# Designs tried in a protein design chat: VH-VL binders against q9vpl3. Part 146

Target 1, 224 residues: q9vpl3
Amino acid sequence: RGKINIQRPKAPHYERARVVAVTQPKYPELPKAKSCFKTRAERTQQQQENPYNEIIAREVRNWLDHSRLVAFFHLSSITADDIFRVRVQLHKQNLHLKSYGSKIIEQAVKNTRYEAIVPLFHSNHCIVFSPDPEKTAALLRIVRRVPQMVLLGGIVEETMLSRNQLVAYAQMPGLHAVQAQLVQTLSQAPGHLIQQLQAHQNSFVQVLDVHAKNQMNEETPKST
Below, E stands for the ipSAE of ESMFold2; O stands for the ipSAE of OpenDDE; V2 stands for 0.75 times the mean of E and O plus 0.25 times the DockQ between their complexes.

## First folded at step 6 (VH-VL)

Design t45 (framework fv_imvotamab_arm2; at its last look DockQ between E and O 0.16; V2 from the best seeds 0.00; counts 0 for: pae O 5.9 > 2, placed apart)
Fold by OpenDDE, look of step 6:
Structure t45 (fold): chain C 224 residues (1-224), chain A 120 residues (1-120), chain B 112 residues (1-112)
Amino acid sequence: as target 1 above (224 residues)
Amino acid sequence: EVQLVQSGAEVKKPGESLKISCKGSGYSFTSYWIGWVRQMPGKGLEWMGIIYPGDSYTRYSPSFQGQVTISADKSITTAYLQWSSLKASDTAMYYCARLDYGDYEPFDYWGQGTLVTVSS
Amino acid sequence: DIVMTQTPLSSPVTLGQPASISCRSSQSLVYSDGNTYLSWLQQRPGQPPRLLIYKISNRFSGVPDRFSGSGAGTDFTLKISRVEAEDVGVYYCMQATQFPYTFGGGTKVEIK
């Protein structure tokens, strides 16, 4: 009676294997964790003119008006859990991640200085707001770790920046640091000038002293 | 700390005008909505309307449209609810509350309430 | 207007026992943004209402973990896992999905 090798069960006969393969219950793939962000299509279909949209639009405007840093991102197949993790990380840096429908954004920025941002919202997107423009570097650092978030551009200090410009901005020393450096440089300039002026004066005095000493030596009568 | 402080209790006669106040502190007053809620004695809560203090945009419940006026003075971070002519049926507790749509938290902070009594 | 119906009207509960409150809306509270703006409020005797839960299941700051919210679409539930003496009061569900905002009729939680 052949010992049933429990560790390496013999493959069933070909015919049985076919039957088993065909009769294996196809378990429906667990619904992929519904992204917290509805697809653009889903958002567009559901956005009926609702008075509530006006409230949300005002909220968006308020964020835009009070933010010194605004960054726009495309979202690519991001899960709710991933969004949550990113949100928490951003929040720790006083960065606020928000997502709005394209129609809401359009309504919010209509006839405002922000109208130029509307073309950025043609896909799944999110916005990060911050009152601190110095957080741009922190923002980019966090987002680099999230491949599902693609930077499209942003607004810094009321200036619209491309993706590349925003990256460049993040690499610059902070405005205050630059200003401090400038002040230091300017404060040192008079000192250097004074030193240079004094150096010439000192040199002149030295030359005069040497001349005076030489004159004194010439006036000393060689006592024969 | 976020606080909403309402004006004191009012005793009025029918036909009189009244304006009660809700002062916000501890947050950016113009960045959040203020709502008013009525609670008649021994009854439930009724939404009256909301105002955005940033531009004084208002929304009213149909039941209260034309019956009351909601306003705000952002310079002193105060919202108002007013009647031109009070009725006995206006006797109730009135609450102001903050609405934070940024975090999707409607009525997250409430005032202590203002009791309005209208009696002949 | 969206009608919010709460059950039961009164819920006498023994200390330490769980309580459950139901709220039903006359229509779906799912907004176009995908959120459901259903909140639960607590009003203790002689006090103003207090926010407990927002967007069905999110606890507001400072709210004990014994409070939980659940539901979807038109049916919602507030649960208190272990009722404490301080939990006595009237509880309201509120929808903010559509104007005008509307409240449930309230459920009075009392200690037996």
Scores: ipSAE 0.017, ipTM 0.547, lowest interface PAE 5.9, mean pLDDT 83
Fold by ESMFold2-Fast, scan of step 6:
Formats: structure tokens, C-alpha cells, sequence
Structure t45 (fold): chain C 224 residues (1-224), chain A 120 residues (1-120), chain B 112 residues (1-112)
């Protein structure tokens, strides 16, 4: 096993490199007030990163502001071909699958009502946007066949919903009046909602195991 | 299907103004960026700038800042590239291309190109 | 600005033979999210560019599996395992890690 390649060290595939970078933030304790602890390359990189992130953050804010349905997913390793097929299926239902770095999402939602979602994006993730909240049921039907995508929660009509609350909303897609009533009822406990979203994020390994097992047994949580 | 359709070829004289177009269809126009790329005859590709049609935010390459104006009209799903005063050195093929940071596929779909010839 | 350098092929490629195109960046293309925004574009004669590969090694939809990308940091390679007549054209590497976006000078693939 010659595992040493000085000229071309083995690096993780782009997807694995992204997961490692996103899930393992490196914040070594540095003298924060002094630039003398930073190399020229580090200073240049930080300056380039800031303008780029702000530009992309505009795109994220636009999606959040103009979507009546936003769903957050944990995303496990998936091929480009498989994710493209999912995107095509979602697009037919006016559902738009996007993925952004956690720092960009943080910049987009900082000082907004949606700042509470930031912890959801410390792991590998993707987001589905739609102007049509009635498509929540269609979204969950499509994602049910994609074990690599695990629902964490979402936003419906500007109201943050936990995974279970979003699943409940999805069960009433054809009843607009009932859906509006449900959203208002669910929006009455913002503290519990934020706590539940973080709990789902912190225990998403358990959620992944349950979801994968239900998927393999051709059983779903019975929530369409 | 996603399509970007550009305006037809132009033949202009130095000092004249010009505005070329790129019409998007088959997707949410305001949700994607449009970039402009120049290719001089027999040469490679040069990024000129981008626009986000949703709010008309623009960002230019330093080499093109002040030389061109990029704009968009979301009501007719069309992006524009404009010169106030053309130079012979502006003779090139101009492409528009769609990009989105959320899809991980920058410049996924391209227009057919608009040939601009500036005769002296 | 990040400078992208492509090496010209030494000779035309024989049909059915492999071709390898090299691209080097003046600095690392790894973004803060751990992704490397290195793409490959194909431009056939008289046609607009077409996205082949993004993030080093991911094939865009509809791109044949004979195309593959590899590399890390500053050194990248596009390989065509079995060159076909339709593969004639100019291939560009492109970085989208920082503004301004920059392209390589292009590598022409011609059939012998």
C-alpha cells in the first residue's frame, strides 16, 4: 500500500471535501486584534471571500423573500446524475433545489427573522424553494424516494416549522383554508419550534437511520 | 426547456451606441444570474460581468468596468449588454450564459452568441 | 486575479485514442466551503461553449462518460478516454472560486 504521493496527495472527492469543510469548522485560537498573525495569503483569501459571499447571499435572500415554501434537508453523499434527476422531478412541480455554503446562509439571514435556521447548515445540506406552499405534499413524495435527503424542517408562509409540523402541513395540500389555520396554530410556539429544529439537527443520525430503514422496508412515517 | 436566445449580428461604426439582448425562457428568470462573456475573433473567453435580474444587482470584471453596461428587464425576461460608444477593439462574439450558485453548475446554459463587428 | 494556464496538445489525436488536457491555476481554487470551483467547457467550431464538467470531476447532464476530470489545488486534468469525431473543438478550464472569473487560454483538439 503506497499511500504517499508527494506531487499529488490524495484529496477527498469534491463532495467529501465539502462535507469535511462544512461540518468541521477550523477556528484555531488566534490573536484576534493583530493582523501580524496572518500571512499575506490568508489576508488575501479573507478579503476575496467577503465580497463573493455577499453577492451569493443576495441570491439566498431573494429565494427566502419570494418563496412561500422553504424546506431544509440534510444531504448525504449523492451522485451528480442522481441529484440532477431529483432536480428535474422537483422542477416539474415548481420546486427548486439549491445548496449554499453555511457561511453564505449565515450572512444572508443574519439580523433577520430567519437567523434561527443557521445551526441547521453546519452539516451537508440543501434547500428546496417554491412560490407555491400547496406543493409541500408533492415535495415529500419525491424526497421519500431519495434516502440521501432527510427533512429537517422548513418555512411556510413566513412561519418556521419543525419536521413534524411540515409533515402535518403536507397532509392537507388541497384544503387552503385548513392549511392557513394549521400554519397559524403551529406558529404559536416559536421557542419550541426553534428547540425542535435544533434537536432534529443534533439527532439527524437517528433521523437518518429511521428514515433509511423505513425507506428500505417500503414504509414511510405515514406522512405524505 | 431552458433557452437563452440572443439578438442578431450587428455591424457598427466606431463611436456608435449599441444594445444587444439575451432572452431567457423555460426557467425562473429572476432566480438566476446572467453572465456576459466576450470572445474576440480567434481568441479565448473573457468574463465581462453578471447581473441578478431579481434586483438588477450587477458586478463587472475590472477590465470591463466603465466600458459596458449590463441591465435586465424582468417583465420580458431579457438581459442586455450596452455600449455608449463602440471601438474597433469591441469586435467580438458576445455570449450570455445562465449561472446559479445554488446549483453548483456555473454557466450551465449558453446563448447562441451575438457577433458584433465594428468597422473603422 | 487568478491566472489559468492551459498546455497545448503536441499533435492531433487519433480517433479512439485517449486525450489529456492540462490546466494550472496561479493559486489554489479551494473555496472556503471546501469546494473547488473548477469547470471545463467545450466549444465546437461555430458553436457556443458547453459546460462539460463542474467542481473538478462532476459531469454536467448529457455529457458522455468518456469525459472525466481530476485534480486538486492548482493542477487539473480533463481526460477523454476514447476521442470521437464530435469531440473536435477547443476546451477551456474556468475558475469560479473568486472574482473576476477567469478562463484558461484553451486547448484545441483536432483529429489526425
Amino acid sequence: as target 1 above (224 residues)
Amino acid sequence: EVQLVQSGAEVKKPGESLKISCKGSGYSFTSYWIGWVRQMPGKGLEWMGIIYPGDSYTRYSPSFQGQVTISADKSITTAYLQWSSLKASDTAMYYCARLDYGDYEPFDYWGQGTLVTVSS
Amino acid sequence: DIVMTQTPLSSPVTLGQPASISCRSSQSLVYSDGNTYLSWLQQRPGQPPRLLIYKISNRFSGVPDRFSGSGAGTDFTLKISRVEAEDVGVYYCMQATQFPYTFGGGTKVEIK
Scores: ipSAE 0.251, ipTM 0.629, lowest interface PAE 4.1, mean pLDDT 79
Fold by ESMFold2, look of step 6:
Structure t45 (fold): chain C 224 residues (1-224), chain A 120 residues (1-120), chain B 112 residues (1-112)
Amino acid sequence: as target 1 above (224 residues)
Amino acid sequence: EVQLVQSGAEVKKPGESLKISCKGSGYSFTSYWIGWVRQMPGKGLEWMGIIYPGDSYTRYSPSFQGQVTISADKSITTAYLQWSSLKASDTAMYYCARLDYGDYEPFDYWGQGTLVTVSS
Amino acid sequence: DIVMTQTPLSSPVTLGQPASISCRSSQSLVYSDGNTYLSWLQQRPGQPPRLLIYKISNRFSGVPDRFSGSGAGTDFTLKISRVEAEDVGVYYCMQATQFPYTFGGGTKVEIK
């Protein structure tokens, strides 16, 4: 345990102090990383994670809940300037281009009917939200000029649609025109025919729902 | 055109309450976060907290927790920053700014600022 | 808290010449999603801050192409290729990778 020169105790300490002083970092130079341990408060605060998971999941859920049109795209390599230009064009049509991490989307759609969309986000992607489902045609026109964005499918009025169904929806004359044609047909038919049309209408909606689910499932990672 | 318009400058005495406002327009107010930033005289910027106006979910910087209240009224597209009892050290410029985590990085648009002066 | 350190404190620059501003973080700004949430703000005299650059190198809407950002990990740089009179002001870096969000101390860019 350490030999001390008792006869000249200052001399050994002086030499050790001299060596220590020479080996110390130069005081006026760049700030060096402190070797001291952090306070308990600093350690506890540094353990607090960035709330991105909670914040972004809340944002995604709000977009899903308040958008009557949602379109999902695979996103190929594209420059930041080009994607920003596309985002501006879409915004002019009340179309909102967003991209989120897949884990965050899973959290956002948990306990909702939208859980089926999770497989679409295994690769690089983007989503377009809009309160205006009639803007589907404008969306498709704009992204036609953007080969890096490949349409996978979407949600219109709470119903999942495949790529082909969404394209067909965009070509429809409008919900009001479809509703008007149905009312006109029902007004011209006998009572039992009206019941048959209502039954066929329900069956048609069910077929579209099944077809949309099948096509969305076929667009999962395995199929694309 | 995204725009954030803040309420006018305030001159107050220590101990008084104050509520300043930030009105958003040109975008869906409930779809984006609003954050508050303080700039003390001759100093840099400090993040105070954020609110999601769609559901009023709020998060504060630890150094401002309990010092201020952040709120929003979505029916008039307005966010608020409020003190129950002002201190002379609250003299500063206060900014609101919009955050969009799925589109742009936070603080993409800023209000013009509200100067708060607390003096006796 | 992630400390953001800017250098220089002041950067006098001749019109038409480049300016370079450094920002260093006390921790990596790379988030678990692979993104780096580092932004640059400009505050002209008597004006609120405005966003210039986000996620290291992406120019915000309406920002001239003479502004560019670069860097990785903990070291970041804002460059102005040809300083104009309207570029006078204070520039801040900002991180949003970790709570609480923090700003650099600012760099004043001025002519001459």
Scores: ipSAE 0.399, ipTM 0.724, lowest interface PAE 3.2, mean pLDDT 77
ESMFold2 (binder alone), look of step 6: mean pLDDT 91; pTM 0.930

Design t46 (framework fv_imvotamab_arm2)
Fold by ESMFold2-Fast, scan of step 6:
Structure t46 (fold): chain C 224 residues (1-224), chain A 120 residues (1-120), chain B 112 residues (1-112)
Amino acid sequence: as target 1 above (224 residues)
Amino acid sequence: EVQLVQSGAEVKKPGESLKISCKGSGYSFTSYWIGWVRQMPGKGLEWMGIIYPGDSYTRYSPSFQGQVTISADKSITTAYLQWSSLKASDTAMYYCARLDYGDYEPFDYWGQGTLVTVSS
Amino acid sequence: DIVMTQTPLSSPVTLGQPASISCRSSQSLVFSDGNTYLSWLQQRPGQPPRLLIYKISNRFSGVPDRFSGSGAGTDFTLKISRVEAEDVGVYYCMQATQFPYTFGGGTKVEIK
């Protein structure tokens, strides 16, 4: 806090506010906040007690174990028809679009090297799997046309990559590129890579909001 | 093209053993679950159990636990439903069907069915 | 176990007229991920079941737009806007929200 608002505040007002802050008794939290906290705790408890999630998690683990390419996306509101069209285009490239609940993903990756990806799935999400990492370029080309899907990052040859690293990988040729990306990722602390993935996820709404506002302000729509 | 092809009709006597098959093709066999469904003559559908071929995990309906065994051989992309000792009440059409929790379309493809007749 | 109850048992319909089938579950079908795993299957005479609708209202590939699904929680409906001759068969609702998966008793759609 190095800056003080000069536009509105008065010296007497600031001095009074500071004195009040120093001597002010701490008030209890709002009842609504406590109610919301209780609801979240109960929801978490109920989900942890559901053994069915662990059974479904076997499917997620199998996809992770047998896919050389895994890409994580945030998914905004999209119609069933639109996502079906995307899935068909992806399937032609041997790319498999899957959606799982966050608790199922959490149970699937718990106690694995991938456990740190769980925060990426707090909101609506989907994952694309492929046995062929050469399809990364095709994946990004298809998804570029789907604004509801925002790339968060991925895994190539069991190596976690940030969004920027995965985009860079898509521009590289063949086996040498895979080895280069593995070396690059291994030279970084795992915590740093995960922070990059989380930072991208946290900022995607801002990117989409700015894009939406720019689209509204342009007034250059094609009506044909 | 995704296909599930089941073995042919069987006629057996009570007390005999039986193993019927469901062969998957046109997709990654180990990435999808296979469920078994029974339909007795003139009756509705009953879920029997499910298997994940990737790790051979099985789950049975309580009504069928101990009555049948579900297995899979991923080297030949085939799932199996087996009885150690058949009863007349096992007379039914048996279907296999594919399920994926990550796709939008559970039980999206079905086998043609295997008719099992158990009589004296 | 979740019990699935279908009404009516039989629905004779004139060609080109609408048909409606109801399905009620003994408990909520909302899964922990917020999705409702309620599907509708069609079984034509002598054929295996065919997936029509999944997650309440989503049509499976190749299913005509005259089929629609609706509902929430425990009460679900399958509608056929204009019944055609090929729609003759038995229709089942199914839940996959928890084990064991359970089916409704079936509704036979017949042409008058």
Scores: ipSAE 0.508, ipTM 0.780, lowest interface PAE 2.5, mean pLDDT 80

Design t47 (framework fv_imvotamab_arm2; at its last look DockQ between E and O 0.37; V2 from the best seeds 0.00; counts 0 for: pae E 3.7 > 2)
Fold by ESMFold2, look of step 6:
Structure t47 (fold): chain C 224 residues (1-224), chain A 120 residues (1-120), chain B 112 residues (1-112)
Amino acid sequence: as target 1 above (224 residues)
Amino acid sequence: EVQLVQSGAEVKKPGESLKISCKGSGYSFTSYWIGWVRQMPGKGLEWMGIIYPGDSYTRYSPSFQGQVTISADKSITTAYLQWSSLKASDTAMYYCARLDYGDYEPFDYWGQGTLVTVSS
Amino acid sequence: DIVMTQTPLSSPVTLGQPASISCRSSQSLVHDDGNTYLSWLQQRPGQPPRLLIYKISNRFSGVPDRFSGSGAGTDFTLKISRVEAEDVGVYYCMQATQFPYTFGGGTKVEIK
């Protein structure tokens, strides 16, 4: 004999009933925020903080503070030799592959604007840090050959980007390179080309404005 | 290429002060910990303490707390180990080593060592 | 303090034969994150130590395949499958699970 009660639901009757139940959920009221006092669980957890974890969290905070590019990856099964080979390849591009425990990351970003990254570390993971945000394209080219590393998203210039936003960022011309080209063009301008040069400047400003607006739109999707 | 280069051998008398150095190169000096390890003649290894050069945070082994000072100067990428008053029992080889917690490789690179001899 | 005990104290071995070094800790080296921060170092004559193995069994870059680590909890082993002349030296286990960091007393490997 099998289990106490075995039923195989009939489709699509079950699915329609589930949809009705989902569309009429009981909405819980949000509890009032108690900004003055922490919960009992929060106090107990904080009182038991491990000093060893604080030392490692200090390293993580320093990497976050000095990195203009941070990329988060899911890491599937990979040999230690293979991951080390990838680390060396990334290091040549000033890209630093690291892995820290989720508890360490949580402690490192506590009470910062980066607390939102903690859910990314529920699974096996690694992080790439760099002071050079223009190295995003090089990062993605290197990781393309590493199917064990799956991009989840990142932080560029202290702005959190989704996977798609980070990929799009990597394909844009470097802002420094665009600015350098503009300066070089202006320094070479002869007299009667001033109006032509001003038109090119206006075009570049418009492109930069669209780029900035696209970054903000992709970072703040409309609520639903 | 990551490299730690330590200052040369020292011969001192008891009661003298000493400051030995460890210069890091080939990596971001302020992003990694530097640890100090003592090896007494014919003996094993003994951890003395660590420093994070990015903010000068230090942690000492209880056996060395108050006996030595660990410091760093990030402008010249150099860590230091110093004594205010040497003892003959401080005669040993002293190593600096880098710690990389980011992939859990403690003491992944070592300096060549500084021999300190304290005798009257 | 976590005491790290190594055996044997000396391991003379015929060239090309295996060597095995044991390390026992006075308490578990398992950290709160589930990892075990047990490392193996090699110190060749007249040289500083170098990292061989970290987190029990991971070889550091440039370390030959003949070195392997194993163990759990409080008992750990370093094995050299075929000892070569360049493997002569002293081997140390080390824990980095908690402060203070501590080392085993060392095991001297030499060719007999």
Scores: ipSAE 0.375, ipTM 0.714, lowest interface PAE 3.7, mean pLDDT 78
Fold by ESMFold2-Fast, scan of step 6:
Structure t47 (fold): chain C 224 residues (1-224), chain A 120 residues (1-120), chain B 112 residues (1-112)
Amino acid sequence: as target 1 above (224 residues)
Amino acid sequence: EVQLVQSGAEVKKPGESLKISCKGSGYSFTSYWIGWVRQMPGKGLEWMGIIYPGDSYTRYSPSFQGQVTISADKSITTAYLQWSSLKASDTAMYYCARLDYGDYEPFDYWGQGTLVTVSS
Amino acid sequence: DIVMTQTPLSSPVTLGQPASISCRSSQSLVHDDGNTYLSWLQQRPGQPPRLLIYKISNRFSGVPDRFSGSGAGTDFTLKISRVEAEDVGVYYCMQATQFPYTFGGGTKVEIK
C-alpha cells in the first residue's frame, strides 16, 4: 500500500478508547437528575490550582469562536483504529473531531454563552468543529455509521440546537441562507408557540361562524 | 502535507540581536500551538516555550523566561524566536514543533532546525 | 520540575534482536483529565526529532508496528521488537503533563 504523505492534518491522531466499560453513568443527562450536584461535590473535593488547564482552554475557546458548526457527542468504547478512520472520513468534509477533558471544557466555557454545554460532558465525549454549517448533513451521515458516537446537540451559527433541531437543520436543502433562517426560527420556540395559539383562536372563530349559519345543525350540509 | 519550514543557519557575535522563523503550511496555523526546543551541540532536548498563534498567547520555560521572545504573525503563518542580545551559550540547534491538545499529542510535527552559532 | 530519567544511556543491539528503553518520572504523569502525556521521540543522526509514541502507547502516523510503548504512573518503557538498521539514533521520552515540559536524557541505539 505504501505511505502517502499528502496533507495529514490531525492524521493519525485518535483518542484513547476505554478498553473495558467499568460502569454506566449513574445519572441520566436529562430529565432532572442530581448528577450536576454530585459532579460539583466531586470537583470541590479535587480542588487544585492548575494553570495548565487554562492554557488548553484557550484552544477550546478558539475552536468555539471560529466554528460555525459545533456538534457534541457522547463517545462509547471505540478502538484507536476505528476512531482514526472516523477522523479521516470527517476531515475529508472539513469536519474536525476533537476531544478535551471535562475540566478543560468547563474552564473554557465558564462565564460565556456556551456554559450550558457543561452538563453534556459527564463521561466520555468528543466534539466536531467545522467552519461550514452546510456540512451538518455530511456529519450526520458519517456518524450514523458509528454507533459509538451519540449526538447530544450542537451549535449552528452561534445558536444552541438540540439533537432533534440539528437533525431538522440537516434535512434542509443545501441553500445556506434557507438553513440559517430555519436555525433562527427553531431558536424562537416561544414565538412559534404564540403563532400556533393564534392559529387555534382563528380556527375557533371559523367554527363559530359556520355554526351560526346553521351549517352544523343540518344532518347533511347542502350549502356547498 | 503538514510542514514546518525554519529559516537558515545564522552566525552571530555576542551582543547582536537575532530573529529566526518557523513557517507552517498544510494545516490551520491559528488552530495549533507552536513550541520551541533547543539542542546544544552533542546534548539533549530542552523545551523553551510555546505560542498559540490564534491569540498570540505565550508560555515560557522558567529557564528561558526573559532570555528570548516568542511571537507569531498569522497573516504569513510564521512563528518567531528572538534574542535582543545573543550570548556564546546560545549556540545550539533550535527546533520548532507543532502541538495539538485536542488529540492530546504535543510535538507531532517538527521543523528541520535552525543552527545558531554565536562566536566572537 | 518533573525530572525524566532514561536507562540505558546506550543500547548496542544485534540486528533483528529486541531493544528496550526505560523512562522514569520524578512524579506521576497522570493529568487531572485522566490522560498521561508521555511521548517517545526518535532522532536519527543529522535529523530533527520525530514523534513515535504519544500518551504512553499510541503509535504516531507512519511509525512501524515493531515500536510499542507501555507503562503507567512514573514507569514507562519503549520496546522495539526487532531492531532494523534505520532504527539507529537517539530516543527521548518526554512529558507534557505539567509545565515546564521535560525530556529524558536520551538513549543511543546502535547496531553491534
Scores: ipSAE 0.488, ipTM 0.728, lowest interface PAE 2.1, mean pLDDT 79
Fold by OpenDDE, look of step 6:
Structure t47 (fold): chain C 224 residues (1-224), chain A 120 residues (1-120), chain B 112 residues (1-112)
Amino acid sequence: as target 1 above (224 residues)
Amino acid sequence: EVQLVQSGAEVKKPGESLKISCKGSGYSFTSYWIGWVRQMPGKGLEWMGIIYPGDSYTRYSPSFQGQVTISADKSITTAYLQWSSLKASDTAMYYCARLDYGDYEPFDYWGQGTLVTVSS
Amino acid sequence: DIVMTQTPLSSPVTLGQPASISCRSSQSLVHDDGNTYLSWLQQRPGQPPRLLIYKISNRFSGVPDRFSGSGAGTDFTLKISRVEAEDVGVYYCMQATQFPYTFGGGTKVEIK
């Protein structure tokens, strides 16, 4: 009585294998559990006009109106804890990270000068607000360490900037620094002019002195 | 540091008017909501209403609608809760608190509370 | 109005032991934006309320890691992994999903 090799069951005879293959109940693939991961964007699209949204929209408008720096970010697979950490870092620099639904943003900017930003809010997003446009460099430095935050663009001094423009802006010396440098340069100009004028005068005096000395030497009679 | 400082304790008689204050500091006062919460002696917390100091927009709980007035003076970063005519039943601790919808943090900072005692 | 029901009313706990507080809402607290605006507050004796947890499970700044929040829909739980003496007080759940905002009745945590 041949020991049934339990470890390597012999493949069934071809005919049996065919029958088994055909009779194997095709279990309907369990509907892939609708990944509970409805993106915030998907959730927001289903949002009906709620009076509650109007209240929040007021807040958004206020931030837009009082901010000289606004930056828009896409959020990619970021956790609440990660957001919190970033928020704390930004807050230390007087940068305010906010997150609102796309419909709220749309309502907030409707019929305003900010309406052009609506297309930026089709996915998970956050906004960073600041009263200080000079903080742009600090913002980008912080966000660079957060791969989940992707810069989309921003508003600086009421001007809409692309991502590249915002990066370029951050690399520029601050307006005050440039102004200070200009003032310094302008203040030095008269000094340089005076120095140049004085240099010519001094040279002239030196030439006169040499001439005078030579004349004195010529007038000294060789006492024979 | 974010701080909300409320006015001192009040002892009043029924029928008197009262206005208590909540002064915010350490943040942009006009950018955050201020809410008022009542706590009767030995009881739980009751939401009264909120104000947006930036434009003085207000929302009240139905239970407090018409019973109190919430206002704000942004120039001095102060919110107010006032009664035109106090009742004995108004005896309670009143708290102001900050709300931030951008961070989804309702009532993230609280004042120290103002005790209002109304007795004949 | 959304009714918030907390259980238990009182929770006597031995120092170092865990505590658990339940909060149930009369309707779903999931907002149209997909967030659930459930918060937990702590009120120590003689002090104003303090925010502990927001949006079900997020710890507010300065809150110790022994505090944790969980739940979904209508059922929520606050857990304290190891109760300390400073944790004595009344805890409230709060919903801010719709107006009017409403609080639970509170749970008093006491040391045995």
Scores: ipSAE 0.535, ipTM 0.777, lowest interface PAE 1.0, mean pLDDT 86
ESMFold2 (binder alone), look of step 6: mean pLDDT 92; pTM 0.938

